# Ledger of designs, part 411: VH-VL binders against q9h9l3

Target 1, 176 residues: q9h9l3
Amino acid sequence: PRKMVAIDCEMVGTGPKGHVSSLARCSIVNYNGDVLYDEYILPPCHIVDYRTRWSGIRKQHMVNATPFKIARGQILKILTGKIVVGHAIHNDFKALQYFHPKSLTRDTSHIPPLNRKADCPENATMSLKHLTKKLLNRDIQVGKSGHSSVEDAQATMELYKLVEVEWEEHLARNPP
Short names: E, the ipSAE of ESMFold2; O, the ipSAE of OpenDDE; V2, 0.75 times the mean of E and O plus 0.25 times the DockQ between their complexes.

## First folded at step 21 (VH-VL)

Design Mc6 (framework fv_amlenetug; at its last look DockQ between E and O 0.80; V2 from the best seeds 0.00; counts 0 for: pae E 11.4 > 2)
Fold by OpenDDE, look of step 21:
Structure Mc6 (fold): chain C 176 residues (1-176), chain A 120 residues (1-120), chain B 108 residues (1-108)
Amino acid sequence: as target 1 above (176 residues)
Amino acid sequence: EVQLLESGGGLVQTGGSLRLSCAASGFTFSNYAMTWVRQAPGKGLEWVSAITYDSDFTDYADSVKGRFTISRDNSQNTLYLQMNSLRAEDTAVYYCAKARRAVAGPFDYWGQGTLVTVSS
Amino acid sequence: EIVLTQSPGTLSLSPGERATLSCRASQSVTSRYLAWYQQKPGQAPRLLIYDASTRATGIPDRFSGSGSGTDFTLTISRLEPEDFAVYYCQQYFSSPYTFGQGTKVEIK
């Protein structure tokens, strides 16, 4: 089995004007798409903006949410030593206040072969929704109820698997 | 159907060693944390040790730390507990239990247990 | 460590009666990390409730869990003869994953 996981996080707005993106949900799936982790997370600071239409997070989700420090510890136990796949994953790591080794990071928003396969400009930043539709013929993030981080993590993993061989070879020749 | 079957229990002298095994079936073993819980005769449940789905992390109760070692072989769907320097107070039925989650969680399935008796 | 204290130690009731079991934590526990188990004599424990209020698979609806913070409750709405057993609460919020000392529900 491959030591590879995919992660997707949902953030809410904290700080004086809600400009700080704080982790409010994290989902992690293995190579097969099985859910290893999926928790609502309580930020250490007061939530100013739930960003519900995008995040899917509502106030009721925070009632029994896992405290950030506890959740971070759990998540790090899963990520440590793994190849971590995500979409625009720098946002997830920032929200986690965690730095994963670049050599073990795979960002599907920055994989030229993936964009090429989707008939997109190689150097463009395409959304997960768009790539998933083009390459997997699947609709994600539909409706107005917000994103499903599990669904997004699974889609991210499946997208990466389409270019895994080529990209891993590329990285081997051009280590980050 | 989820099944957990413990083995390896028995009578051992104080200071001795024993290795317990737990054979798992009916679920994707490699996706879940596993744990050992023991119960002394006529007493309550005591958490002993846990191991994450990929063996990257292990944890122990203070009462067994440094003496017991939890491990797993995901290719064999088997959980182990190596018990060294056994004491009388280690006498208990040892249960293998499946966690509902990859790194921790409630124990949604239990084996029938194996009895370990430590005598002086 | 988080100490879980269950009360009462023994609960004597008749079939058909309502049973209310308490589990108090020495510090706050997120409700998603509290479980209840049932153990009958000579048997392994069985998961009843997890995440404080979610019934495990196959558990009758007469069993319910509630609570938050430091106070959690297991309720059996109408005791059946097979419900007389020992019940344990457990937290998996932080290591060590401690159990309560148990409450024995016995027939009056």
Scores: ipSAE 0.877, ipTM 0.937, lowest interface PAE 0.6, mean pLDDT 96
Fold by ESMFold2, look of step 21:
Structure Mc6 (fold): chain C 176 residues (1-176), chain A 120 residues (1-120), chain B 108 residues (1-108)
Amino acid sequence: as target 1 above (176 residues)
Amino acid sequence: EVQLLESGGGLVQTGGSLRLSCAASGFTFSNYAMTWVRQAPGKGLEWVSAITYDSDFTDYADSVKGRFTISRDNSQNTLYLQMNSLRAEDTAVYYCAKARRAVAGPFDYWGQGTLVTVSS
Amino acid sequence: EIVLTQSPGTLSLSPGERATLSCRASQSVTSRYLAWYQQKPGQAPRLLIYDASTRATGIPDRFSGSGSGTDFTLTISRLEPEDFAVYYCQQYFSSPYTFGQGTKVEIK
């Protein structure tokens, strides 16, 4: 059977006025929430805005961070051939400059049964923080010190487990 | 308690083959990369090969590439090293080691080693 | 391939002295993916320091690591008789994950 992992990334601002989002941390957990990967990553471009309030990334994290090209190779070795779960996962793949097969991608921001369990419209895009509080009774992203990509990846996997049987059966009947 | 137990060493002639095994216990084997490191008598440590947690990536030292094959069986918690076309210079104690991470080191637990002697 | 060169080859010191071991890389080891191991005669290597400066579980406070880029240092602040051994550095930044040739620390 196909193995499943969850991923979450944190980005910093690069490019003109810091508007480009570049990968600065990536965390990957297995089905049980055990950490398989968690590294700070040095973008190839100058960091204009650390976005610390949301990213949790500070200058000191970048001093000996893994260069993007090396980190990308490490991450792709884990993701290849796996079902990859994330929240708004297109942003994570964009930051990795990578296209994971849609048939192997699960995005908790776009799973109608998950929204239904949270008493939300099936077509609404709900934040990870909101879904985690409503469905897991857990507070994540607490305070103003930034997000933890480990915490977020773990929460994302637990959310997917709530709908896994139903959603995997749906996808089997309705291939992308 | 984390334990790594190497086996399969012994005396073999040049050109021969040998398969080393490393039995792992006390941790979730399938979450971590594994490596083989060798040490010739009286010499330093030489990295031989490594394998990622799920076998998707393997690599080898140039001195053994094409002759040695690393593999793992996550259902049996066992790491292997298939050694073919053995040379006298392959004589060493072979250590199995566990990484702290899924892809690469550092290597935090080591086995006791198994001696491979290649005679002409 | 990244070549690690350790110096000195042998270090003879008295108990209580500070030992300083060097490891130089032929290319930058970004992210400080460098470890130090101790090996006593007849024993397997033991991880001391990883990620250049993080002490492994159970390693005494007298061991510390520092450095970045191409220059890395292992320091033993106060040598104990049990610290006589050979010490190796290893990089795990890029495959092949090479070792240095070792530094032998002898207690006078």
Scores: ipSAE 0.007, ipTM 0.588, lowest interface PAE 11.4, mean pLDDT 89
ESMFold2 (binder alone), look of step 21: mean pLDDT 94; pTM 0.954

## First folded at step 22 (VH-VL)

Design Dh1 (framework fv_amlenetug; at its last look DockQ between E and O 0.67; V2 from the best seeds 0.59)
Fold by ESMFold2, look of step 22:
Structure Dh1 (fold): chain C 176 residues (1-176), chain A 120 residues (1-120), chain B 108 residues (1-108)
Amino acid sequence: as target 1 above (176 residues)
Amino acid sequence: EVQLLESGGGLVQTGGSLRLSCAASGFTFSTYAMTWVRQAPGKGLEWVSGISYSGEYTDYADSVKGRFTISRDNSQNTLYLQMNSLRAEDTAVYYCAKVPYRGSGSFDYWGQGTLVTVSS
Amino acid sequence: EIVLTQSPGTLSLSPGERATLSCRASQSVSDSYLAWYQQKPGQAPRLLIYDASNRATGIPDRFSGSGSGTDFTLTISRLEPEDFAVYYCQQRSSWPITFGQGTKVEIK
């Protein structure tokens, strides 16, 4: 079978009034939760709103950050040919200016069996924090100003493992 | 091969100014963040200042903020540190260091340093 | 500010022995953002390990890093003559970037 990775990104506000979400951190972990990639990324556009309360990104992080073009190349090389797991993953791909094949994409915010295990409506969009607390008995996004994309990517992989056999079989029978 | 060569160190009196340069070669300077780290004689390492690849973002240790200015000229592959209002405690070897794309915020290549001695 | 305290201050060992160097942080180092450097007399520091456990390019596999939270370790599995130097840890998780005070590894 194909290798599987989980990804999580943190975004900052660029463009008019800071409404555009631009990539400022990306973390990728393997099946075992080992970190394959974790870097702060400097968007090519001026940052208007760091969104620190949620992103954890501060001005200081941008000083040593990898240029977006370089980071994107490194990240896409890791993602190519792999099953990629994420939470609301379309936002991550949008920030990367990238579209991964649907057949190789797994979105823990839209997996009915996962919602069912959490006693949530199958079509509801559940937060990563909520699912992690209910299904893994863990608190994430707590002890820091903002989120850690490493912590979030690791949690996302652990959540997917709970439904992996069932969901992979479902997708084999129901190709996207 | 990556090479970093600091210059511009020397003896200067308290209150004086000095400009350090770091000539870079062997890599695409304009796409890497850069850093100054100093080491007082017989002492450990102290981070001084950093600058993003484009120069848009800079940062300084509190001990030098308002007195030192980091800058870069990407067309000349050169990093600078303008040091004003120098004090005795600024006496150190000043290293230029490169920030890698992986493990950013660590420093993978260092120059051999230039000595700044502040006296009065 | 995260203060990094290295122990021991000096480690006296013979070639071929295992060296274990400790770095303790005054508060948790998020995402294990801790690096290790080697510095020989009259030379610039050399990056050994970044983000707690990743060897930098060209670093021999006798160097390894481990740890998380507040406690980090650099291990040199079998000391070679060129490994006698001062070692520094460095964190990048919190403002400002800080270094430990160093551990000197010297020949016994």
Scores: ipSAE 0.839, ipTM 0.918, lowest interface PAE 0.6, mean pLDDT 93
Fold by OpenDDE, look of step 22:
Structure Dh1 (fold): chain C 176 residues (1-176), chain A 120 residues (1-120), chain B 108 residues (1-108)
Amino acid sequence: as target 1 above (176 residues)
Amino acid sequence: EVQLLESGGGLVQTGGSLRLSCAASGFTFSTYAMTWVRQAPGKGLEWVSGISYSGEYTDYADSVKGRFTISRDNSQNTLYLQMNSLRAEDTAVYYCAKVPYRGSGSFDYWGQGTLVTVSS
Amino acid sequence: EIVLTQSPGTLSLSPGERATLSCRASQSVSDSYLAWYQQKPGQAPRLLIYDASNRATGIPDRFSGSGSGTDFTLTISRLEPEDFAVYYCQQRSSWPITFGQGTKVEIK
């Protein structure tokens, strides 16, 4: 079986009125939840909105942050050839300005068996927080300090593991 | 080989000012964040200030906010620390240190430091 | 701020012995943001371990780091004469950046 990693990114707002989502933190964990990568990242453009309430990113974090171009290279090296698990992962890839092969991508926000297990509609988009609470009996994204991308990545991996066998079999029969 | 060389330290009176410099070589200075860390005689390490690679973002320890200013000249591969309104408790060896791209939270290269002594 | 408390304050050992140094954080610290430094008298600190468990370039394999969350450990498997020094842990998980107060490893 291919090596599997889970990714979660935090974004800040750049560009006019801060509407452009720019990568400001990226966390990657392996199948066991061990952290492979966790870095604050400095966007190439001026940050207009740190979105701290959600992102957990503050101005201070940018002082020693890794420049985006460098961070992107580091992250892509980790992701290449891996099955990448994420939640609403298209946002992460967009922020990374990178697109992973669909056949090697697993989005926990679009796995019907996972929703079914959580007593949710199969075709609904459920939050990571909700699924984590329902299926893992764990509270994530608690407090006002913002999200922890490491915690979110770990939760995402754990959720996928619950349906891994079933979903991988499904994908084998129905390749994207 | 990475080299960091601090200068500008010396004896200064309370309330006085001093400007430290850190000359960097052996790496692409303009692409790395830098930091100042100080150590009072016989004491531990204390983070003082940090600056992003472009200088756009800076931060300071509460103990020096409003008095110290970190800056850099990437064309000269030099890091600076302007210290105003100096106090006796600012007496320390001041180190400049390089922040790596990965292994965050660490400083992978340090200068030998420059001594600042503030006397009444 | 995150307070890092190192223990013991002083560790007296002989060459060849194993040294275990602890660093406890007042709050959880991401592994990627925990580092260890060595400082010898009259010298600048030297990076030993980054990301809690990775040896910096040129660091002998007798040095190892472990731990997560709030508890971290630096281990020197077999002390060499040149290893007698002060060791500091340091975090950048939360601002401001903070150091432990240090552990002195001295010769018995």
Scores: ipSAE 0.293, ipTM 0.751, lowest interface PAE 1.7, mean pLDDT 93
ESMFold2 (binder alone), look of step 22: mean pLDDT 93; pTM 0.941

Design Dh10 (framework fv_amlenetug; at its last look DockQ between E and O 0.72; V2 from the best seeds 0.72)
Fold by OpenDDE, look of step 22:
Formats: sequence, structure tokens, C-alpha cells
Structure Dh10 (fold): chain C 176 residues (1-176), chain A 120 residues (1-120), chain B 108 residues (1-108)
Amino acid sequence: as target 1 above (176 residues)
Amino acid sequence: EVQLLESGGGLVQTGGSLRLSCAASGFTFSNYAMTWVRQAPGKGLEWVSGISYSGEYTDYADSVKGRFTISRDNSQNTLYLQMNSLRAEDTAVYYCAKVPYRGSGSFDYWGQGTLVTVSS
Amino acid sequence: EIVLTQSPGTLSLSPGERATLSCRASQSVSDSYLAWYQQKPGQAPRLLIYDASNRATGIPDRFSGSGSGTDFTLTISRLEPEDFAVYYCQQRSSWPLTFGQGTKVEIK
């Protein structure tokens, strides 16, 4: 079986009025939840909005942040050839300016069996926070300090593990 | 080989000013964040200030905020620390250090340090 | 700020012995954000371990780092004469960046 990793990214606002979402932190964990990568990342453009309430990113975090091009190379090296698990993962890939093969991507925001297990509509998009609380009895993204991408990546992996067997069988029968 | 060489240290009176320099070589200076760390005589290490690779982002320890200014000239491969309103407690060996890409906020190379002595 | 407390303050050992140094954080520190340094008398610090368990370039394999959360450990499997020095832990999980107060490894 292929190795699996889970990814979660935090973004800040750049460009006019800060509407461009730029990668500012990326966390990657393995199947066991061990951190493989966790770094603050410096966008190539000036940060207009740190979005601190959600991202947890502050100005001081950018002082020693890894330049985007360097970080992107490091991250892609880790992801290549892996099954990548994430929540609403298209946002992470967009921020990375990278698109992982669909056949090797697992998005926990679009797994009907996972929603079913959580007593949610199968075709609804549920938040990571909600699913984590419902299925893992764990509180994430609490407080006003912003999200922890490591915590979110770990939660995402744990959620996927709950439906891994069923979903992998489904995908084998119905390849994307 | 990575080399960092501090200069500008010396004896200065309380309330005085001093400008430290750090000459870097052996790596692409403009691609890396840099930091100043100081060590009072017989004491431990204290982070002083940091600056991003382009110089756009800076930060300081509360103990030096408003008095010290970190800057860099990437065309000259040089890091600076402008120290104003110096106090006796600023007496220390000042090290410049390089921040690696991975493990940002740790310091993979250090200069030999330059001694700053502030006297009354 | 995150306070790092190192123990013991002084460790007296002989060459060939195993050294175990502890670093305790007042708050949880991500594994990626803990480093260890070595400083010999009259010299600048040298990076030993980054991201809690990764040896820096050129560091002998007798040095190893471990730990997570609030408890981290630096281990020297067999002390060499050149290993007698002061060791510092350092965190970058929260600003300001902070160091432990250091552990002195001295010859018994």
C-alpha cells in the first residue's frame, strides 16, 4: 500500500485588499500523526492581511519564515508519490500552486461515508471542527489564537482512518 | 564555507550608541533570515533581534525594542545592529547567526561574536 | 514567553560515559521548533540538533535528541573529551525566541 500523509495549510491575504490567499504555514503528518513538516512560509508578495484570527499567523512569524519557492520545493518532495489526505484540500493545493493527482488525493470534506458516520447529510460539506468533535470527541481550533495546522492535519488523518478501508474499496471500484 | 564575522563592538558610555556589523560569506546571504543573539559575561544566551531575508520583516526582544534596529544590505552581504540608548545590562558578546530554511528560528551558523561593554 | 528549564545545572561525568540532558518547556513546543546548541569556553555556540531530533551537518552520531510536548532530551551516548561544554536548548514555537539557562557538562 502507498504511504499516506495529511496536509493542512494556513493562508494570509496578499494583493489588492488582501483578497489573494497566499501560503503562510504548512504542516504535514504521516499516518501515525508524526510531524514530517511544519514551517512558516513567506509569501513572495507583501502581506496585507494576516487573517490572524483564523490563520494564527502574526507578523513576527514572517521574520524567520521560509521563502515560498524553497518551502514549495520541500513540500512537493514530501507529497510526491504519496496519498495525500486533507480537508477541503483544493484550497491547500491552490495556495501551493500545485495539484496532486486526483487518484492519490483524499478530501475528508467530500467523503460520504464519513459524513454518514457523523450523522450528517452525505453530500453536505462539513467543517473539520465539526467532524472532529462528532467522530473523535476532540476539540480543535479553539480559542482566539488561530488554527494549528499541525493539529488540523492530525485530526484530518484520524478522521480518514475511520473510513479508510471502506473508502479505499470504493475508490478501487470507482476510480476517479 | 559559511563565515560570519562581527565587528563594531567596544566600550561605550551609558546612553551612548554603537553600530555592529556582520559580514557574511560562503552562502547566498540574500536568501536567508539573520539574527542577533547576545550573551552577558558568564551568563546564558538571549535572542535580541531577527530580520527576514529581504529585510521587510523585523522583530525584537522586549528588552531592546525601541532602542535597537536590525537591518541588512544584501548587496554587501552585511547584517547590522544599530544600538541606541545603551544600558549597562546591554553589556554582552553579540553574535550574528544564520537561520536555515528548515528549522527557521534556529541558528545553524554563528560568528565569533563582538564584545560590547557599556559603562557608567 | 515560553520558559525553558534545563536540568541538571551541572553534570559531572568521565569520558566514555553516557550524558542525558533535559529541557522542560513551560508550554507545549512543536517538535519542529526545538533545537540544541553546544558552546565551548571562549567559542560561539554550535548547532547540534534541530527539530528536536535531527542532527545538524557534521554532528557526530553520538549526539541525539528526543522528546515532544514539554519534555525534551539531549543524549550523548559516549562522552568524548571535546564534548565537555555548556549545552543550551532553544524554542521557536512562540515569540520571543527563548533559550534554556544551559547545562554544563564537566569532567568528573
Scores: ipSAE 0.616, ipTM 0.847, lowest interface PAE 0.7, mean pLDDT 94
Fold by ESMFold2, look of step 22:
Structure Dh10 (fold): chain C 176 residues (1-176), chain A 120 residues (1-120), chain B 108 residues (1-108)
Amino acid sequence: as target 1 above (176 residues)
Amino acid sequence: EVQLLESGGGLVQTGGSLRLSCAASGFTFSNYAMTWVRQAPGKGLEWVSGISYSGEYTDYADSVKGRFTISRDNSQNTLYLQMNSLRAEDTAVYYCAKVPYRGSGSFDYWGQGTLVTVSS
Amino acid sequence: EIVLTQSPGTLSLSPGERATLSCRASQSVSDSYLAWYQQKPGQAPRLLIYDASNRATGIPDRFSGSGSGTDFTLTISRLEPEDFAVYYCQQRSSWPLTFGQGTKVEIK
């Protein structure tokens, strides 16, 4: 469990019409929910759409932001060799321009036992907000200011812990 | 070692202008966001302005917005603060400060400061 | 704008004692985005703690930070002679960035 971290990222729109998702914040927590990394990141491409209602990212955040190349290096150093937990985590890895080994990747948006505990259809893709409310009795992503990636990473880790033993055994029998 | 050296302070009348400079050494200046923080005599700290590593993004405290302009020259390792329409309330020691990669928005290295005195 | 109110204004203590400094925010400081600085007379501020509880590089273990929401604390477990200074908190949760008014820690 000390080799396990949870990650959550916030993205902004870059590229034509702002359709490309580029990394603008990344938060990483350890198994106990302690913050290992949490920084705003300046994408290498021009920002077309801050997506503030969801991302929480505003122009002011870019003033002190870490260059993408530097932040990516720091983040990948933390992730290397660890089990990485996330929610819809493929999007986070895409924004990092990184592919973590599937055997070390855990995605709380696609864990049937977790859905079952929430009284949701086992194969449905459930939002982090919904699962957190149902299973942890917490409200996250509250208000109009967008998401907090620290809050979301911490919630993701706690959700995974609810099914960790069962799911790790399942993956051992069914290697990805 | 990281060094930041402010210059350009002095006495100026209300409505006047000054240009502060901050010479940076001991680190790759063009990779770091920079900020100005001021401290009126006998008072606390007030954030003034910040600028991203490339200079593309800037922001200002409301009290200086429209009067002060932050800029940087990465080829000269120098941060600037152009101060126009100066007021008595702008009297302070002005510090140049570096933004770290970890804990960004806090400030890990500061210059010695330069005193700006605005007289009526 | 988030207003940070520090208490006490002045803390008179002897070397070896524990110092506890408070910083209260006018509204919640998201993600515990609060820093602490030390400033000695005639010197620039020195970063001690960032994001509520992380010690900056080179800061001794006797400095620790804690808190969340609107209530934050800096603790100096055993005051040393060099620790008598003014301490400021600073938030980066909301723009503009703001500092508290300071707490002076002085020798009794």
Scores: ipSAE 0.813, ipTM 0.910, lowest interface PAE 0.7, mean pLDDT 93
ESMFold2 (binder alone), look of step 22: mean pLDDT 91; pTM 0.922

Design Dh11 (framework fv_amlenetug; at its last fold request DockQ between E and O 0.94; V2 from the best seeds 0.90)
Fold by ESMFold2, look of step 22:
Structure Dh11 (fold): chain C 176 residues (1-176), chain A 120 residues (1-120), chain B 108 residues (1-108)
Amino acid sequence: as target 1 above (176 residues)
Amino acid sequence: EVQLLESGGGLVQTGGSLRLSCAASGFTFSTYAMTWVRQAPGKGLEWVSGISYSGEYTDYADSVKGRFTISRDNSQNTLYLQMNSLRAEDTAVYYCAKVPYRGSGSFDYWGQGTLVTVSS
Amino acid sequence: EIVLTQSPGTLSLSPGERATLSCRASQSVSDSYLAWYQQKPGQAPRLLIYDASNRATGIPDRFSGSGSGTDFTLTISRLEPEDFAVYYCQQRSYWPLTFGQGTKVEIK
């Protein structure tokens, strides 16, 4: 009876030509959608491209941002020992420079029963926006001011709940 | 014990300059963002300027932009506010404040403040 | 610039009573990035609540915050003599960061 959380991150471009994705915001919610963590994070290297249209990150957010090393420590403390739900969650863990145990990881971009409920091909990789619209009748990531990682984490948790019983039983029978 | 101590306030004529300092102790200054907030006598609080932990990022209220410069010296645990072209409306108690890691953009520890009076 | 309007301007109450302070924003405060501060005469402000509902370190549980969007509330469940002060709300969703004008909680 492990506690479950959902995570979502926003990234900015660092490194040559801004092609490296670096963590600039992280939001974590509990099973009920309550916010456990939500902070802007300052990458240790220079930001080349804020990617604001998608990330929602602006220069002003970096003024008060928490250093990456500090934020990472806080985030990992929350994640340790928990089932962590995300959408395309490998990208979030990569930005955190962290791997969570596969047995405790749930990726809503790769759950066939969830696609089935959305009347999508079971093995297709569907966007969070599309799944949320079809299954929760909610529009997320609206407008051009960028994504909200709180909104996205909350949506991800609600999506997982739709298939939680079935998928947890599947994983118990088929350990990764 | 977190401690912030502002200094450098005083009486100055319109158009003059002052430099405020904020001496920090009791925490690792170089890993926290810092902020200046002011309060005119008998009035409410006004955000003035902020600076990231490394000093790389700064921002200013429109009322002071171009006239005030925030800076920090992490080797001396000191935050600064250079105030140029002072106006009567800049008369206030100036506080330095620490930005926490959780709830960043809120301000968890404040100095006692230093009074700046700008007279014509 | 986002304007925060606090009401009432002054709240006159006795110790032991419940205080309810309101803060209304001119635009939605995204992600509920709204803080509350207490300021006593001659003192610097003290952070009470951050991000609408999280108590800052060392703040007694008689202080609670709630709200989202444009409407936020600070509640003091049982006023202590030390709670008579001015209270400010502050938003951090939009720049510049702005404070409300304050609500004075005074002894009736």
Scores: ipSAE 0.858, ipTM 0.927, lowest interface PAE 0.5, mean pLDDT 93
Fold by OpenDDE, fold request of step 23:
Structure Dh11 (fold): chain C 176 residues (1-176), chain A 120 residues (1-120), chain B 108 residues (1-108)
Amino acid sequence: as target 1 above (176 residues)
Amino acid sequence: EVQLLESGGGLVQTGGSLRLSCAASGFTFSTYAMTWVRQAPGKGLEWVSGISYSGEYTDYADSVKGRFTISRDNSQNTLYLQMNSLRAEDTAVYYCAKVPYRGSGSFDYWGQGTLVTVSS
Amino acid sequence: EIVLTQSPGTLSLSPGERATLSCRASQSVSDSYLAWYQQKPGQAPRLLIYDASNRATGIPDRFSGSGSGTDFTLTISRLEPEDFAVYYCQQRSYWPLTFGQGTKVEIK
């Protein structure tokens, strides 16, 4: 089934030294790249490090941000029953404090055929930025404004589509 | 049904102060960000200020920074706007508006507004 | 700040006709963070569309939004008498939040 969505999250630092990665933005797109969800999220704990250079999150984004628990519920409703595509998606799920079934998860950072297409070692962990540039000839995560989780989610979905048939067949023969 | 009711508007002298209130009902007020938007007579809409659900985070338009203070009392389901050092250009209908979870930064419910007139 | 320019300033149409309103941003609005509001005389604004193309709760399907980047459109497929009002676009991509100057849809 093509009931697929792609997810990308941005995290900020919480805790005494800002070492705890807390969800601050989540974006979900459908198979066609249409945005299903994109919201700033307010962590339950005080933000110590916005990590703006990477996350793109700023203090003003927290003014209208959705409380974490509410956002989490909304996100889970979207993800439930879907094949969820992400890049290094374990970080997103960790931030969401949610674990999607492995059989319904696709991590583009761990798809050997994708790396092969990009002339990368099959077992290497390549960045989303690199794969996107190599395979889609598109630049993402450019500038000083930080990442766009929508852009990243869309890129992730498009990358997966390049190897979807092959990888789904592989998974069918080798279920996780 | 979501209801927002502004109050506290009126006539005030230049340099004076006024405190607006917005009474909220029909939703869990304490879990939603809120905003003030104003509209000068015969003019368009201008975002004034926003506040997170807990009140920890606030922001203001440059035109009101240092003069206006947004706050809220979640126990009373009330949003406030303290306006100091009022100017003629602050004359407007002031709306309180609710920020939805989806499309946050848009405003899904508005009060009927309260008129603030600043005169010399 | 991001400037939203709406066009036309006034749109004169008859009931039953199609209305097309434009909102142009001074720079690309990230992730299509564009909302549309309707304001009738003597009333508060009402949210019609959020994030460029999503209808708000209770909004009739004759209202639709489209666009991305710097160009956005609100379409009213068939104008009803109650649709004659001022329409505002609003962006939430950049701070401060800003509105367009409005388009008045009036009866011909």
Scores: ipSAE 0.912, ipTM 0.953, lowest interface PAE 0.4, mean pLDDT 96
ESMFold2 (binder alone), look of step 22: mean pLDDT 90; pTM 0.917
OpenDDE, look of step 22: ipSAE 0.872; ipTM 0.930
ESMFold2, fold request of step 23: ipSAE 0.853, 0.846, 0.849; ipTM 0.923, 0.921, 0.922
ESMFold2 (binder alone), fold request of step 23: mean pLDDT 90, 90, 89; pTM 0.910, 0.909, 0.898
OpenDDE, fold request of step 23: ipSAE 0.911, 0.911; ipTM 0.953, 0.953

